# Miniprotein binders against q9bqp7: the designs that were tried, part 13

Target 1, 240 residues: q9bqp7
Amino acid sequence: VPQNWFPIFNPERSDKPNASDPSVPLKIPLQRNVIPSVTRVLQQTMTKQQVFLLERWKQRMILELGEDGFKEYTSNVFLQGKRFHEALESILSPQETLKERDENLLKSGYIESVQHILKDVSGVRALESAVQHETLNYIGLLDCVAEYQGKLCVIDWKTSEKPKPFIQSTFDNPLQVVAYMGAMNHDTNYSFQVQCGLIVVAYKDGSPAHPHFMDAELCSQYWTKWLLRLEEYTEKKKNQ
Short names: E, the ipSAE of ESMFold2; O, the ipSAE of OpenDDE; V2, 0.75 times the mean of E and O plus 0.25 times the DockQ between their complexes.

## First folded at step 38 (miniprotein)

Design T7y (at its last read DockQ between E and O 0.03; V2 from the best seeds 0.00; counts 0 for: pae O 7.7 > 1.5, placed apart)
Fold by ESMFold2, fold request of step 39:
Structure T7y (fold): chain B 240 residues (1-240), chain A 93 residues (1-93)
Amino acid sequence: as target 1 above (240 residues)
Amino acid sequence: SIEIKVEVRKDGETFKYEYKVDSPMELWRVLERFMRYIRKEGAEKIEIRIEAKSPEEAEYFAWILLQIFEELGYEDIRIEFDGKRIEVTGKEE
């Protein structure tokens, strides 16, 4: 139960398309300042048990690969994720043709993995766009806002080498989605709001990606958990 | 298949349960429903033991179990590995 509850949705905003909206997806630049990002809040509020599991994974990988091999592995995983997001932004931009795209950027198992999902995505409203919650004092960079199977969603793209067939196997990703949603719904740079979320887990081998749809009720449930993490972060920083 | 051994402590008594599931999705569904029920029945301590096929799979199961214990509201959660075996315990303080 959060000490300072705040609503995820904004009753002063419509969730319907505005005919006068630009045809180009929004891309609000991220302005780095003193307020924390969503990912930093989540990283800094991991439980002791979560930290233990991550350190165990790290030590096991170091035993297998060596310290230098582990650094190379993690750098390559990060680069693959970055290339994946760049490719998706390129694919989803209505101002870009396929001829203008870097063909090497589009060659990956991860892109193959999401093809069936992309067929159901339309009406792209934002890509790689900053969001800020002025009242709760946090910022984020959302991946995509678009319709998925007729529902306007905050969409988060994730890469994984392991199957994630159910939403609970995505750990903190639902918190990330609702944090972006809540920020966007109260950010003056946006004239509309979003009430649904989608987490898409793509696989390196090209296996069909797993979509995890979050309706408004589920988003509200995770929003409460996000508020608790944000409160924990704020209290932790007072004690540093 | 995945064999799951559960021990529950309530009012000084110990209860033992065993489950057999064929996937991580079934693992989550079976344990989440059972542990939610037994927590509401006043369980003070729940211990889950699983033998995985590899140390990597054991780590994956540990993440799933940790999420269940955290959603149930346990603060005293202990995770122990022994090769491919994982034991996760949640206790009321």
Scores: ipSAE 0.564, ipTM 0.864, lowest interface PAE 1.4, mean pLDDT 85
Fold by OpenDDE base, fold request of step 39:
Structure T7y (fold): chain B 240 residues (1-240), chain A 93 residues (1-93)
Amino acid sequence: as target 1 above (240 residues)
Amino acid sequence: SIEIKVEVRKDGETFKYEYKVDSPMELWRVLERFMRYIRKEGAEKIEIRIEAKSPEEAEYFAWILLQIFEELGYEDIRIEFDGKRIEVTGKEE
C-alpha cells in the first residue's frame, strides 16, 4: 500500500465536459523544471530484472548490427516514432490547422495501422499537452485526450515491430497512461476529468493496431502501482 | 509466407480454399474480403486454420480473425489453439 495515497480521480470535477470547452484541443507547453517526468520516474524505478532484460536485448542487437548499426537503428526508431506522433497530431487537429499537412508524414505503415482506431476517435480535447500533478510533484506530456467509442480517454500511441495483443505485453505503458490521467485530473489547467485510458500499439508494416482499453477500475489498479513507483523514486532521490 | 486454409460449408457442401500471404496486413485484407463475400453467399460455417511461427504470432492472428468475425456479426465464434496452430470457426445461426 502506498504511504502517500492520492486519488486518481478528482471528485470536484465533472466527467461531463462543460459546454464551454473550447473547440480547439489544448496544447499546454512542457516547462523544463526540476520536477521529474513520468518517463523519468518509470525508468529510474525499473526492477533489476527489467534492466537486465533490456541490457540483454541491447547486447544482442549490438552483436547483430554492430555498435554503429545499433546507434543507427535506435535513431531511426526514435525518428519514426516522432514522425508518427507528428502525423497523428496533424490528423487529430482541427482542419484549419491542416493547411500545412506534409503528405509524406501520412504515408507510413504506422498511420495505416491506426486507421481503424482513428475511425472510433472523436471529440479531441488535448494533443501533445503537458500535465502536472502539483501535490504528487511530477509532470508529463500526454499524446491525446479524446473520445474512443464514445468514452473519454487518455490515449497513448505506441510503435512496435512486434505484436502486442495483450495489455500485459505493454510493460509500464499502463502506468504511464494512469500517471498522465491522475496528473490531468488534478492539473488546474484542465477543467475536465478523464476516467479511461487507451493504449494503441501501431505496427510498422501497417498491420492493424491493437487497442488496449482501460476502464476506470483497471486505471485505479494501475494507479496504485504508479504511486508505489513514485514513492520509490522519491526515496531514491532523498538518498542521492 | 503465411498459409491459410479456409473451409466453408454451404448447402451441405464443403468448399476448401488455400491462401498464401506475406504479411498480417495482407492476411487481414484477404480474409476480410473473402469472408464478406462468403457471408453474403449464406455460408453456414466458416473454418479458418493458420499455422503461426510463434505463440505471439498465433495470438496476433487469432486477434485479427476475431476482429473480422466480430465485424461481420458472427455470434458463435470458437477459437482453438494447438501449439502454433490456430483454428477459428464461425457459425451462422
Scores: ipSAE 0.020, ipTM 0.248, lowest interface PAE 7.1, mean pLDDT 85
ESMFold2, look of step 38: ipSAE 0.559; ipTM 0.858
ESMFold2 (binder alone), look of step 38: mean pLDDT 76; pTM 0.746
OpenDDE base, look of step 38: ipSAE 0.008; ipTM 0.217
ESMFold2, fold request of step 39: ipSAE 0.506, 0.515; ipTM 0.842, 0.839
ESMFold2 (binder alone), fold request of step 39: mean pLDDT 78, 78, 77; pTM 0.755, 0.760, 0.750
OpenDDE base, fold request of step 39: ipSAE 0.016, 0.007; ipTM 0.260, 0.222
ESMFold2, last read: ipSAE 0.543, 0.523, 0.503; ipTM 0.852, 0.844, 0.843
ESMFold2 (binder alone), last read: mean pLDDT 78, 78, 78; pTM 0.765, 0.760, 0.760
OpenDDE base, last read: ipSAE 0.014, 0.008, 0.000; ipTM 0.236, 0.238, 0.194

